# Ledger of designs, part 23: VHH binders against G2/M phase-specific E3 ubiquitin-protein ligase (G2E3)

Target 1, 328 residues: G2/M phase-specific E3 ubiquitin-protein ligase (G2E3), of Homo sapiens (Human) (q7l622r371to698)
Amino acid sequence: IWNSALDAFRNRNFNPSYAIEVAYVIENDNFGSEHPGSKQEFLSLLMQHLENSSLFEGSLSKNLSLNSQALKENLYYEAGKMLAISLVHGGPSPGFFSKTLFNCLVYGPENTQPILDDVSDFDVAQIIIRINTATTVADLKSIINECYNYLELIGCLRLITTLSDKYMLVKDILGYHVIQRVHTPFESFKQGLKTLGVLEKIQAYPEAFCSILCHKPESLSAKILSELFTVHTLPDVKALGFWNSYLQAVEDGKSTTTMEDILIFATGCSSIPPAGFKPTPSIECLHVDFPVGNKCNNCLAIPITNTYKEFQENMDFTIRNTLRLEKE
Below, E stands for the ipSAE of ESMFold2; O stands for the ipSAE of OpenDDE; V2 stands for 0.75 times the mean of E and O plus 0.25 times the DockQ between their complexes.

## First folded at step 9 (VHH; framework vhh_gefurulimab)

Design x5 (from v2 with S53W; at its last look DockQ between E and O 0.01; V2 from the best seeds 0.00; counts 0 for: pae O 11.9 > 2, placed apart)
Fold by OpenDDE, look of step 9:
Formats: C-alpha cells, sequence, structure tokens
Structure x5 (fold): chain B 328 residues (1-328), chain A 123 residues (1-123)
C-alpha cells in the first residue's frame, strides 16, 4: 500500500485536488481484474503505516525522526503531502502528533519548548533525567563528566558554576535532540503539508487541528453509531430494534465485538474521519442470515431474524470472522 | 612526582606574540582538564583559559579572540598562543590541571600547579 501510494502521489499527472480512486488487483487473476476499494479504508491504512513508519519516533505521541535514507528519498515531504491529502479526502484523524511537533508547525520551532516526553531515545532520556535530578553541583559535574562525549558531540557543553545550570543544560539538550536534530526532516515535512493549503489551515485554526492531529478520536458509543448510520429504504421495525439493542449490548460489554469493529466492518475505518463519510453511512434490512458490510458505499446490511439472540450471534460471528480474515 | 613546568615566557613588545608551553609529568595528563592562570604584580591570580580533556575550550573575556589554548596529549603538553599582546597582559602565567570538567573558573578546581613563567609586555 505504501509503495503504491508513493508511486501514485509522485506521478507527474497526479493532482491532489482530484478524487481518489482505489482499486484492488486480484492476485490470482490472469487478466489483472480490478475491483473497487474503499477510499477511506485505503487512507486509514496509509495513515496507520505512516504513523508506524521510521519517519516518526515515540510511543503514543510522536515526533519526526532523523533518517538519512528517508531524507534522500524525500519521504518526509511525501509524508506531509500524504497527510494533507488524507485529511482533505476523508482520511482518519492521525492523532499521533506530539504537542511539540504540532507547536513547531503552528508557532515555529523557535517558539517551541520540548519536554522530556518528546525524547524516545532511552539513553538520551536517562541523561536528561540524571541531569535534571542532580541535587548538588558535584553530582551534576559527575554526570556531565560521564556524558561528556555526548554533550560535546551535540554542542551542549557549558561551564557549570551553580546547580541551577542544570536547567539550561536540559533545555539545550532537549532543543537539540527534539528540534534542531530533525530540522531538515521538519522542513521537508512542512513543505509536504502545504499541499492543498492544509498547513495554512492548521496554522489558521490550531485548536481544531490540534484535536485532529494530536488526539486520538473519542471512543465510539451506541449513540454515535446509531446516529451515524441512517436507515436506507423501507426499514424492518423488528430488525432495527435488534440493531439498536445490539449497539447497546456492545457498549455494555456484553459482546466480544467492539464499536470500532462494527465501524470497520461497514466502512473500513475504525474512527469517523474529520471530513465525514461519503456516502453517508446507512443501514439496510435484508432477509439474510448474516450481516453484509459494503465498505465502498458505507452500507451495513443487517439480518432479519426471529430472535435477538440469533441476531446478536450472527452479527458477532460475521464481524469477528471477517475482520480476522482481513488482518491475515 | 607530579610536575607542571611552564616555559616560553619573556619580554615582548605590545602587539607582539608569544607561545607558552607547559609540560606535565607524573600523572595521566590526558585525563585532566588544563588551564592557564595569570597573576599580575599586586593583583590576584585570575583565570585566562581552560581546555577539557576532550578539547572544549573557554577563555576569559579579556583574552578572547587574542589567545588560543591547545593541548597535545601525546606529549603531555599544554600550550597558550598569545597574540596581540598588551601591557595589561604582563603577569606570571601558571599552568594548572583539574580532574573536574567544568570547575575551571576558580583556583580551587585545580589540583596541580606549575611554578609559573613570566610574561612582560613592554615598549
Amino acid sequence: as target 1 above (328 residues)
Amino acid sequence: EVQLVESGGGLVKPGGSLRLSCAASGFTFSSYAAAWFRQAPGKEREFVSAISWGGYTTYADSVKGRFTISRDNAKNSLYLQMNSLRAEDTAVYYCAASPDLFDWLTEHGYDYWGQGTLVTVSS
């Protein structure tokens, strides 16, 4: 997916303002037959790949990494571009930016103060912690002596005269490691984000974009999903009742299926994109034994059963098995 | 026996240059920070310049841009290149060694001292 996306987006004929079309190639088809895919699913997978790529570092909240190969291949720019395109075309909320990365984008690196949590490198973090927790000048000097080579390398050596000098030292180390070290990657990434004017929007509406870029989406609820999926065509009243009961049961933990599972089954996404779904999600009642999810049109066909128990069992079985197979 | 021996002092005209040397013996010089101090007649000894074992250097404001400290660990030697000398640079210059990395500005930070070499800047 990643390589295909890169090739597509790097194509000279690619216009980021145009609608994205996704097609899957059937591997065993000698004719190279293609079937339509879900755009939002594709973008979700792409964003997930990006988040877990070597372009970023950290656990829950991530900063840009320094990867020389990635720089040579201009991947930071491409990543920025991909993010911009995803946001505009209905991709999920990334939600994995650190506040520091976000602030650098909005207010500039020169106006951003990194924190210890921005440091993913264990050794560097330990150095900072040791420096910061020093209780005497002697201790501080000892630590600095121990870490002399590193501090010299990054240009943070300073004369220590008082214990309070540790604060400046920490600030300098953080500044280098989190911001200065990745200056080139950041500039490339930032240029990519200019695609479709997304960077400008981020800078113009920082509060709104902070929630999108720095926070994972809120948990789905029965209410949210109930409202999200609109009834398509003439509804079966009993089936819709079961659907609502099922959502409540899932919320209450009475099922092994999660709300996210339901959404993925129907749309290919585990969260609601900031731009919303197109088309709008819908529910259909069908005389089938098992539910059918159509990710391309965001339609969930629910079964018409005689009992709720049967309904729940069929829903859980189908959703879980389908998702399991897709992960394989 | 630990020894620091300074050399290179002498009489020089204003605007002239002089290079001081300090030879260390009796200890692992490469593991020590080294510094130059100076004491003018009737004045207290003052910090001039220091160099860490890793090559980090610092200078007093009064000599910044004019003096350069360097070391040769293979020769257990410390050097001070003094350019653009002024009358106020007249002093006995002392070589010192410290086990501490960043306690360089005070005399207390240094364990070993040389006997000094006299530098006189006069027309």
Scores: ipSAE 0.000, ipTM 0.230, lowest interface PAE 11.9, mean pLDDT 90
Fold by ESMFold2, look of step 9:
Structure x5 (fold): chain B 328 residues (1-328), chain A 123 residues (1-123)
Amino acid sequence: as target 1 above (328 residues)
Amino acid sequence: EVQLVESGGGLVKPGGSLRLSCAASGFTFSSYAAAWFRQAPGKEREFVSAISWGGYTTYADSVKGRFTISRDNAKNSLYLQMNSLRAEDTAVYYCAASPDLFDWLTEHGYDYWGQGTLVTVSS
């Protein structure tokens, strides 16, 4: 079940039934104590699929979408549940919520004001822009007449007497599109987040959870990765020197490999979890030609090579091909 | 320290072009909407153009078709391409930023401001 679910997610075959079943096993068992890196890989893939699912919309940060079939299938509830389970079990920071979605969860929809950039529908955004930029009452009335059917449909038609009426109109259009339109999905998602008391914790510690839920994932750097990995035993000083030079080259854009690729190769995660990794990531130097990533132990074996060029070539080749096979 | 620093101003003939730049630092520019305002001598500061963090743009009627706003979030930079310049475009041009774009047209809608760059359109 476990291996089949991982294989499906690696090949971008989203299957809610597999995800729900695996999350249930994680919730009820100490699963993964023998292979804790596999748990982290699953949770990382789960967050990635959730972010890119039809349940969310937006390009830079995500708000809930209206998907009537997903509501019928209870998928918003299950998404909230899966997120809650991931947080409790040390999964990676989701990092894709809009501040608007987060504020709705913490302070309530009635106390949250959406912004233009919460709107992913180009036509709706243009309507809002035209209304907001009207400079006379006559212009505002003309724009409202052009958008009459839309405004009637969403319940935002009103008598316009002054130019400043546009501000409440814009506020109400934003409120409908971002909040009221998805009220039922939001309540279902919120109920799922109550799993293991997570929603209540989010509401109790909003600053901490904003940093892990909202779009602003921790940026990986050469310094962060070099400090992340604990060096085992008597190290080869030359190989470790090449490793640190490699990290700097990746940071400087001198390699096709990214910092995220390296982290995925060693741990299965594209970001560092808020609670850190269990077990603590480690690095070892071996007389082998190519690096090995042990995602269950978060261990990276690097090759001992004669030159840096050889080191970089072997690292790039192996990481690129391993991650490509996992995608295919 | 939050900073917005304008550059690219100068003297230009009527009908000419200038490209203004604004470098942002000390805050997450990619999460902010940004705008250009201008202030001619003896006049109030007026809206020129704005761009949301997602790329939606708007322009004052007086500059539509002549000015183009753009941004490069990787460089934390905002730009204003100014074409077909007129004497009436002479002003100090200000870069501004806000996380909230409810009011595009007034200075009260923006939290952060640059010091300005002078554009002079003169024969």
Scores: ipSAE 0.000, ipTM 0.412, lowest interface PAE 11.1, mean pLDDT 80
ESMFold2 (binder alone), look of step 9: mean pLDDT 87; pTM 0.887

Design x6 (from v2 with A33T L101I; at its last look DockQ between E and O 0.39; V2 from the best seeds 0.00; counts 0 for: pae O 8.8 > 2)
Fold by OpenDDE, look of step 9:
Structure x6 (fold): chain B 328 residues (1-328), chain A 123 residues (1-123)
Amino acid sequence: as target 1 above (328 residues)
Amino acid sequence: EVQLVESGGGLVKPGGSLRLSCAASGFTFSSYTAAWFRQAPGKEREFVSAISSGGYTTYADSVKGRFTISRDNAKNSLYLQMNSLRAEDTAVYYCAASPDIFDWLTEHGYDYWGQGTLVTVSS
């Protein structure tokens, strides 16, 4: 997905304002058959890839990494561009930006103060902690001596005269490690985000975008999914009742299936995109034994069964198996 | 309104254990570094322990190995497990929160404070 996306986005004929069309090629198909894919699914996968890529570092909240190869390949720019395109074209909320990264984008690196949590490198974090927790000048000097080579390398050596100097030192180390070290990646990434004017919007509406970029979406609920999926055809009342009961059961933990699983099955996304779904998600009642998810149309066909038990079993079985197969 | 409310203080014998809790409200606690301070009678308030939003912890030398700081972001709560308590641990314990840990060892580094809870260690 990543390579394909890169190729597509790097194509000179690629226009980021145009609709994104996704097709999957079945590898074992001698006929090269292409199947239409879900745009939002594609973007979801792409964002997931970015989040877990070597372009970012950290656990829950991430900052840009320093990767020389990635820089050579201009991947930080591409990542920014991809993110911008994803947001505009109905991709999921990334939600993995650190506040520091976000603040750098909005207010500038020069106006951003990183924190220890921005440091994913354990050794660097320990150095900072040790410096910050020094209780005497002698201790501080000792620590500095121990990490002399590192401090020298990053240009943070300074004369220590008072214990309070440790704060300046910590500030300098954090500044270097979190911001200065990744200056080039950041500039490239920032340039990518200018695509479709997204960076400008981020800067203009920081509160709104902070929730999108720095926070994971709220957990899905039965109410949310119930309202999300609309019924377009004459519904089977019994089936819809089962559907609602099923959502409640899932919410209550009475099923092995999660709300996210249901959404993925139907839309290819584990969360509701900030831009919403297009088309709007829908439920259909069909005389089938097992549910059918159409990710391209965001349509969930639910089975018409005689009993709720059968309904739940069939739903759980199909959803879980389908998702399992897709992960393989 | 921003609030930090400590609880769990009380009388305990030397060698005993106590668990303090701090409930946060009115701000995004999960994004803050949280800390415990204590003030003994006639003494200045001193740093006890801190935990960053990412889970990094630090302890005063006097409590290292005996106290454990933890947090539950889902509950907006901070905890201090105090083991092997000593008479010198007697103090009012304060919960504090800061947006960062730049100055996490000093009182000035924290924006929000609780009212405190008294811990008395006595035979």
Scores: ipSAE 0.013, ipTM 0.310, lowest interface PAE 8.8, mean pLDDT 90
Fold by ESMFold2, look of step 9:
Structure x6 (fold): chain B 328 residues (1-328), chain A 123 residues (1-123)
Amino acid sequence: as target 1 above (328 residues)
Amino acid sequence: EVQLVESGGGLVKPGGSLRLSCAASGFTFSSYTAAWFRQAPGKEREFVSAISSGGYTTYADSVKGRFTISRDNAKNSLYLQMNSLRAEDTAVYYCAASPDIFDWLTEHGYDYWGQGTLVTVSS
């Protein structure tokens, strides 16, 4: 079962480098039974590749994507199968499912109510937010007219006679985008997850499997911010070291600056939306004494300083004064 | 027992700033949409701002660009940064929470409520 799943995994849109090497060892040397640490590492890499694959969408927690090529190649079935096999063989907790995906698996999609946070497409999320926050029938009709082609495409056009009609429209859009849009991928994934009776076990013990499969929300942390920002310039190791130390100091409460303040300074947002940022946040090191936040590009330029004390002082001063000015 | 406790209200001059906090306990705050409402003397309670469990935000038109909502799920806390305050912002501010987004704008869409904190904007 494992060998067959590994061969199918190698033929899909995942990183096959580790899988191919370990699969050869497993097939020829019974590697998993004699090298449990290597088996655990292999399964961990498989789960990482699965989580980051084109089969899933979202930044904080994952729902299934609509990938027509992957569906044609039966990759959703194979992903469910690989997940099931990984769980049986003692693989790491996947920990990336949305509660909505989990509830669809356990209770059925017809018994699951999706929420705004399930929407990973930023444009669709904005449409839902605009509709939900309309305050007059005239505003609602104007919003619907702006989104007419989208609503017609997804089959959610409806006659608007009262403002309260917006709530049914929001439910219809959520139901389409999160559930109906990916119905065939979901059924394929679900069938793969039946491998070795795993789906049935998930359905029998939902509380235990929710803690294993579902993503747990976290506040902003030093780790989250350091991973959020991609380095796009030649790195100055000293400046990047100071940046990581600064994030840790902020997390530890050793600065009056908050993680929220840093995010607002760089992106204009106080939290990371489920759809992520567009453009992807980045960090650069400049030969300047003070940081610069480019909110149009979500870019944070950190200073190159001689000491960490100078770095922290310049970061704290600039961020606080910039945010103070923006509120005036 | 579910609790939402607001703090940070007070007296401030027009054009000033104030930061409200709401501490949540007794429920899984990280899974809830959280919101701020306000009630001025003699007025109905009105929507101010909301933030989804995943961080999507919305604002009443009257406060857009002046108020910023945020949350810290590790601390079970909701915040409202209020800038460029005006006399019309004088109200009791309430923290509210709901497990879904069906009606962000009306008080009937929210299951849990705080006791309120008074904000007075006066010369």
Scores: ipSAE 0.149, ipTM 0.624, lowest interface PAE 5.9, mean pLDDT 80
ESMFold2 (binder alone), look of step 9: mean pLDDT 85; pTM 0.872

## First folded at step 11 (VHH; framework vhh_gefurulimab)

Design y1 (at its last look DockQ between E and O 0.63; V2 from the best seeds 0.00; counts 0 for: pae E 3.8 > 2)
Fold by ESMFold2, look of step 11:
Structure y1 (fold): chain B 328 residues (1-328), chain A 124 residues (1-124)
Amino acid sequence: as target 1 above (328 residues)
Amino acid sequence: EVQLVESGGGLVKPGGSLRLSCAASGFTFSSYAAAWFRQAPGKEREFVSAISRGGYTTYADSVKGRFTISRDNAKNSLYLQMNSLRAEDTAVYYCAASPDLLYDWLTEHGYDYWGQGTLVTVSS
């Protein structure tokens, strides 16, 4: 059933109810202990699917969306539940929450002030920008009249007597759009996160969970990946040198492959789990033309080639095509 | 130690172009909004352009259509592409960073971190 769940996810027709059933199996059956790399790969794919789902909006970091069909199907609750279960079972750091979403979970929506970048609707963002950049009361009143219908609809019309009134207006628009608009989705998601006591732990240890849940500006580097993989005894010195040169080329932007792509290829995970990988990632040199990723063992077999050019070409080709097929 | 270091200033003919860069270190630049300000000799520092963490931009009316702000979070860098330069653009250009553009991104008081400036001179 485990393999069939992985195959269903790779088929692009991911059913949220099926994912919940598989997560329940993971919780109640210790299948992951027999295949720890496969469990971590599944949880990584699940978190990636969740991040890119219609339940969340935003490009850099995510806030909840207002999706009425998803709310009717209780998908926000199930998303919170899936995230809670993933964290307890050693899944990867989700790493996609906005600071605003995190603060709402920890300190409450009433104690959280959204910012412009929490707004993914371009038209709403432009309204906020125009109001914020008004330089005279006359300009501000003109902008408000242009946006009158929108401001009336969301309940944010207010009397303008000084230019500084724009700041409260901006706060009101942000509060509505980011927090009030998605109140019901948020409460449902929050209830799902109570699964296994996870929400309570997030609230008790906000510093630690901020590093796990919130979008991080810097995730992977050549140094981090180089140190992550243990080198088996008797490695081919030239191939290992090419590996390190490849990591540096990827970091320098000289390859289309990303550090995330390499990690997914070797481990099935898009990020390093907080508790680390089990088993410990390793690298080996094989007399093969193309690299092999053994996600069950977190093992990366790199090719032995005569030139760095051949090494990079074979790495880029295999990683790109393997990941493309898995995402189709 | 927090630093913002501007570069790319210099002497240019009217109608010419320059690209200013600002390198950030000692803090998480990608978590900050950023802006360019300028100060002409004998004048007060004035707003030029700002960019949010997520890429929303705004420009002073005097530079709109001629200047383009951009950022590269992987390189911790802020840029200002300055085209169709005029003598009136002669100034010291400063980069600045703020965690939030909510309260007033047009004035210098809204920014936590500042560079030392780079001189741009537009003359024949």
Scores: ipSAE 0.334, ipTM 0.726, lowest interface PAE 3.4, mean pLDDT 81
Fold by OpenDDE, look of step 11:
Structure y1 (fold): chain B 328 residues (1-328), chain A 124 residues (1-124)
Amino acid sequence: as target 1 above (328 residues)
Amino acid sequence: EVQLVESGGGLVKPGGSLRLSCAASGFTFSSYAAAWFRQAPGKEREFVSAISRGGYTTYADSVKGRFTISRDNAKNSLYLQMNSLRAEDTAVYYCAASPDLLYDWLTEHGYDYWGQGTLVTVSS
């Protein structure tokens, strides 16, 4: 997905303002048959890839990494561009930016103060912790001596005269490691985000975009999904009742299936995109034994069963197996 | 309303173990660094341990190797596993939280929210 996206987005004929069309090629098909794919699924997968890529670092929230190869390949720019395009074309909320990264984008690196959690390198983090938790000048000096080479390398060596000097030292180390070190990646990434004017919007509406970029989407609830999926055709009162009961059961943890699983099954997305779904998600009741998810039209066909137990079993079985197969 | 509620304190013999819990409510705990402080009778409150949002930990020298701080963000909870307890560990233990903690890990003023404390008594 990444390589395909990269190739597509780098194409000279690519216009980021145009609608994105996705087609899947069946690898085992000697005929090269193409099937229409879900744009939102594609964008979801792309965002997930970016989050987990070597372009970013961090355990919880992500900062930009320093990757020389990625720089050579201009991948930071491409990543920014991809994110911009995704946001505009109905992709999911990335939600994985660190506050520091976000603040750098909005307020500038010069006005941003990194924190310890921005440091993904365990050894660097430990150095910072040790410095920060020194209780005497002698202790601080000892620590500095132990990490002398590192501090010298990054240009953070300073004369220690008081214990309070540890704070400035920590600030300097954090500044270097989190901000200065990744200056070039950041500039490239920022340039990519200018695509379709997204960076400008981020800067103009920081509160709104902070929620999108720095926070994972809210947990899905039975209520949310119930309201999200509208009845499309062939309403069956019993089946719809079972559907609602099923959502409640899932919310209550009575199933191994999660709300996210249901949404993925139906739409290809684990969260509701900021721009919403197009088309609007729908449910249809069909005389089938097992549910059918159509990610291209965001339609969930639910089975008409005689009992709720059968309904739940069929739903769980199908959703679980489908998602498992897709992960393989 | 922001609340931190400590629990798990009690009487324990020297060499024993206790696990303290701190339940957070009224704020997004996962966005906060957290710490344990303690105050022994007639003494000033002192730093015990802290854990960052990302899970980096630090300990006072007096408790290193004996105490373990951990967090469960899903449960909005902070924990302190205390092993090999000593008489000098007798104190009221306080849970504290701070957003975007940068420098003041060891100081009380670094933390914005505090619990009421739980008493730990180590006695033979």
Scores: ipSAE 0.736, ipTM 0.903, lowest interface PAE 0.6, mean pLDDT 93
ESMFold2 (binder alone), look of step 11: mean pLDDT 85; pTM 0.871
ESMFold2, look of step 13: ipSAE 0.302; ipTM 0.715
ESMFold2 (binder alone), look of step 13: mean pLDDT 85; pTM 0.873
OpenDDE, look of step 13: ipSAE 0.684; ipTM 0.876

Design y2 (at its last look DockQ between E and O 0.42; V2 from the best seeds 0.00; counts 0 for: pae E 4.4 > 2)
Fold by ESMFold2, look of step 11:
Structure y2 (fold): chain B 328 residues (1-328), chain A 124 residues (1-124)
Amino acid sequence: as target 1 above (328 residues)
Amino acid sequence: EVQLVESGGGLVKPGGSLRLSCAASGFTFSSYAAAWFRQAPGKEREFVSAISRGGYTTYADSVKGRFTISRDNAKNSLYLQMNSLRAEDTAVYYCAASPDLFYDWLTEHGYDYWGQGTLVTVSS
């Protein structure tokens, strides 16, 4: 019966009512325990359909859209519920939320500042760009006059007396378009996400859930890490060669250590902050058996070894064991 | 170490074309907006073009329709395709990057990281 339901789902375009019925079956029966491959395939398809549905908008990462028929049909609530059920049942990381949507869920919309890239409507983005790049009060007033009806509709008309007034205007337009415009969809989606206590868990563990809910622009690579660390005055050419070979081996999957593990070992962070690290990460070569990570100074000391095999073994051993102990 | 390195500058005749590149390193380039500025001899640095993290672009009026900014996040690179070059385009061209393009793309205060520049000379 279950297999027949999944086959029927696969043969149709996304149908919110049908997806809700199948998600209900998954929640109420031991479906996934008996057929784990079918459960994972369904949850993967469900997350893909949600990402590309009319409930979300955006190219790189998604914010909620305003869809009046979907609101009437309670589809934002059901989308939140589907996502919550998928997470509890071991579904794939959705990975499509904008950071803005995530921050609204965790910290509240009043504590969240949208950015230009949250705007998927080209015409609205162009209005924001024109206002932001105005160089005189006269230019700013002209732009506002051209957009008068729009600004009146969204409640962002204001008296312009200085050029710096453009900054608050841009902030107000972003706040309306990304947050206020979709307030009702957002509250409905949030209510659905409370299913099985999931929203509370997201709010309690924001770093972990950011990594699984939010779109990640680019992962760490061997090139990025090799260029991140400033080489100290007295480098060892062979040790640095082994370091670069090690990074390539990690990127190629020839080690159980990850790029994130290396970064955490040296800096305590799993990603590069947008503002960069302070102090600037550095690497040094020491006559020592094993690497050392000084997280206070973002400094990595690598061993000078006779062979690459020794280098890799010592790096992998120390990084794995250090990070294991830190988790315990 | 965060670095932006420009290349592709040189001598070109009026009406010609040139493509500038900027290689980014030491940070996640895809998380940053990027821009080109230029500084002609004896003048202050001026805005040329910017591109947001998501690909929204803006141009100074003097280059609109002639220059095209683009980015390749997989290669950590920013580009400026310059067509229909004029003597007035002679300058040192700088690439810049910032996560904070919310308020002002036109001034250097909006950008945290800067390259050393590449010289473009449009002769005759």
Scores: ipSAE 0.250, ipTM 0.688, lowest interface PAE 4.4, mean pLDDT 81
Fold by OpenDDE, look of step 11:
Structure y2 (fold): chain B 328 residues (1-328), chain A 124 residues (1-124)
Amino acid sequence: as target 1 above (328 residues)
Amino acid sequence: EVQLVESGGGLVKPGGSLRLSCAASGFTFSSYAAAWFRQAPGKEREFVSAISRGGYTTYADSVKGRFTISRDNAKNSLYLQMNSLRAEDTAVYYCAASPDLFYDWLTEHGYDYWGQGTLVTVSS
């Protein structure tokens, strides 16, 4: 998906303002048969790929990495562009930016103070911790001597006269490692985010975009999903009752299926995009034994069964198996 | 309302073990750094251990190798496993939290929220 996206987005004929069309090619088909795909699913997968790519680093929230090969291939720019396009075209909330990365984008690197958690390199983090937790000047000097080569390499060596000097040293190390080291990647990434004016909007509305870029979406609830999916066509009262009961059961942990699983099954997304779903998600009741998810239409067809037990079993079985197969 | 509640304190023999817990409520604990402090009778409060949001840990020299700090964000809880306890470990132990911990890990001023403490007594 990543390579295909890159090729498409790099195409000279590509216009980021145009509607995105997704088609899947059937493997081993000599005729190159295609079937329509879900745009939001595609964007969701793309964002997930970016989050876990070598362009970012961090265990919880992410900062930009320094990858020379990625720089040569202009991937940081592409990543920024992809994020911008995703946000505009109904992709999910990324939610994986560190506050530091976000602040750099909005307020500038010169006005941003990194923290220890911005450091993904364990060895560097340990050096910072040791320096920061020194209790005497002698101890601090000893630590500096042990880390002399590293500090010299990054240009952070300084004369230590008081214990309080450790704070400046830590600040300098963090500044280098988190901000200065990745200056080039950041500038490229920032240029990509200018696509469709997204960077300007981020800077104009920082509070709104902080929630989108730096926070994972809230957990889905039975109420949220119940309200999200509107009834399509003539409803079956019993089936809809079972649907609501099922959502409550899932929320209560009485099923191995999660709310996210249900949403993925129906829409291809594990969260509600900031721009919402298009078309609006819907539920239809069908005289079938097993549910059917149509990700292109955001439509969940639920089975009409005689008992709730049967309903739950069929829902769990189908959702779980479908998602498992899609991951393979 | 922000609240930190310590538990697990008690009487233990030298060489024994004890596990302290701190339950956080009223705020998103996963977004906070957390720490343990202790205050012995007639002494000033001192730093014991801290854990960052990302899981980086640090320990006072006096407890290094004996104590382990950990957190469970799903349970909004902080823990302190204390092994090989000594008489000098006798103190009231306090849980603390801070939204943005930068350089002052070892100082009380680095933390905004505090629990009421739990007493640990190490005696033969």
Scores: ipSAE 0.711, ipTM 0.890, lowest interface PAE 0.6, mean pLDDT 93
ESMFold2 (binder alone), look of step 11: mean pLDDT 85; pTM 0.869

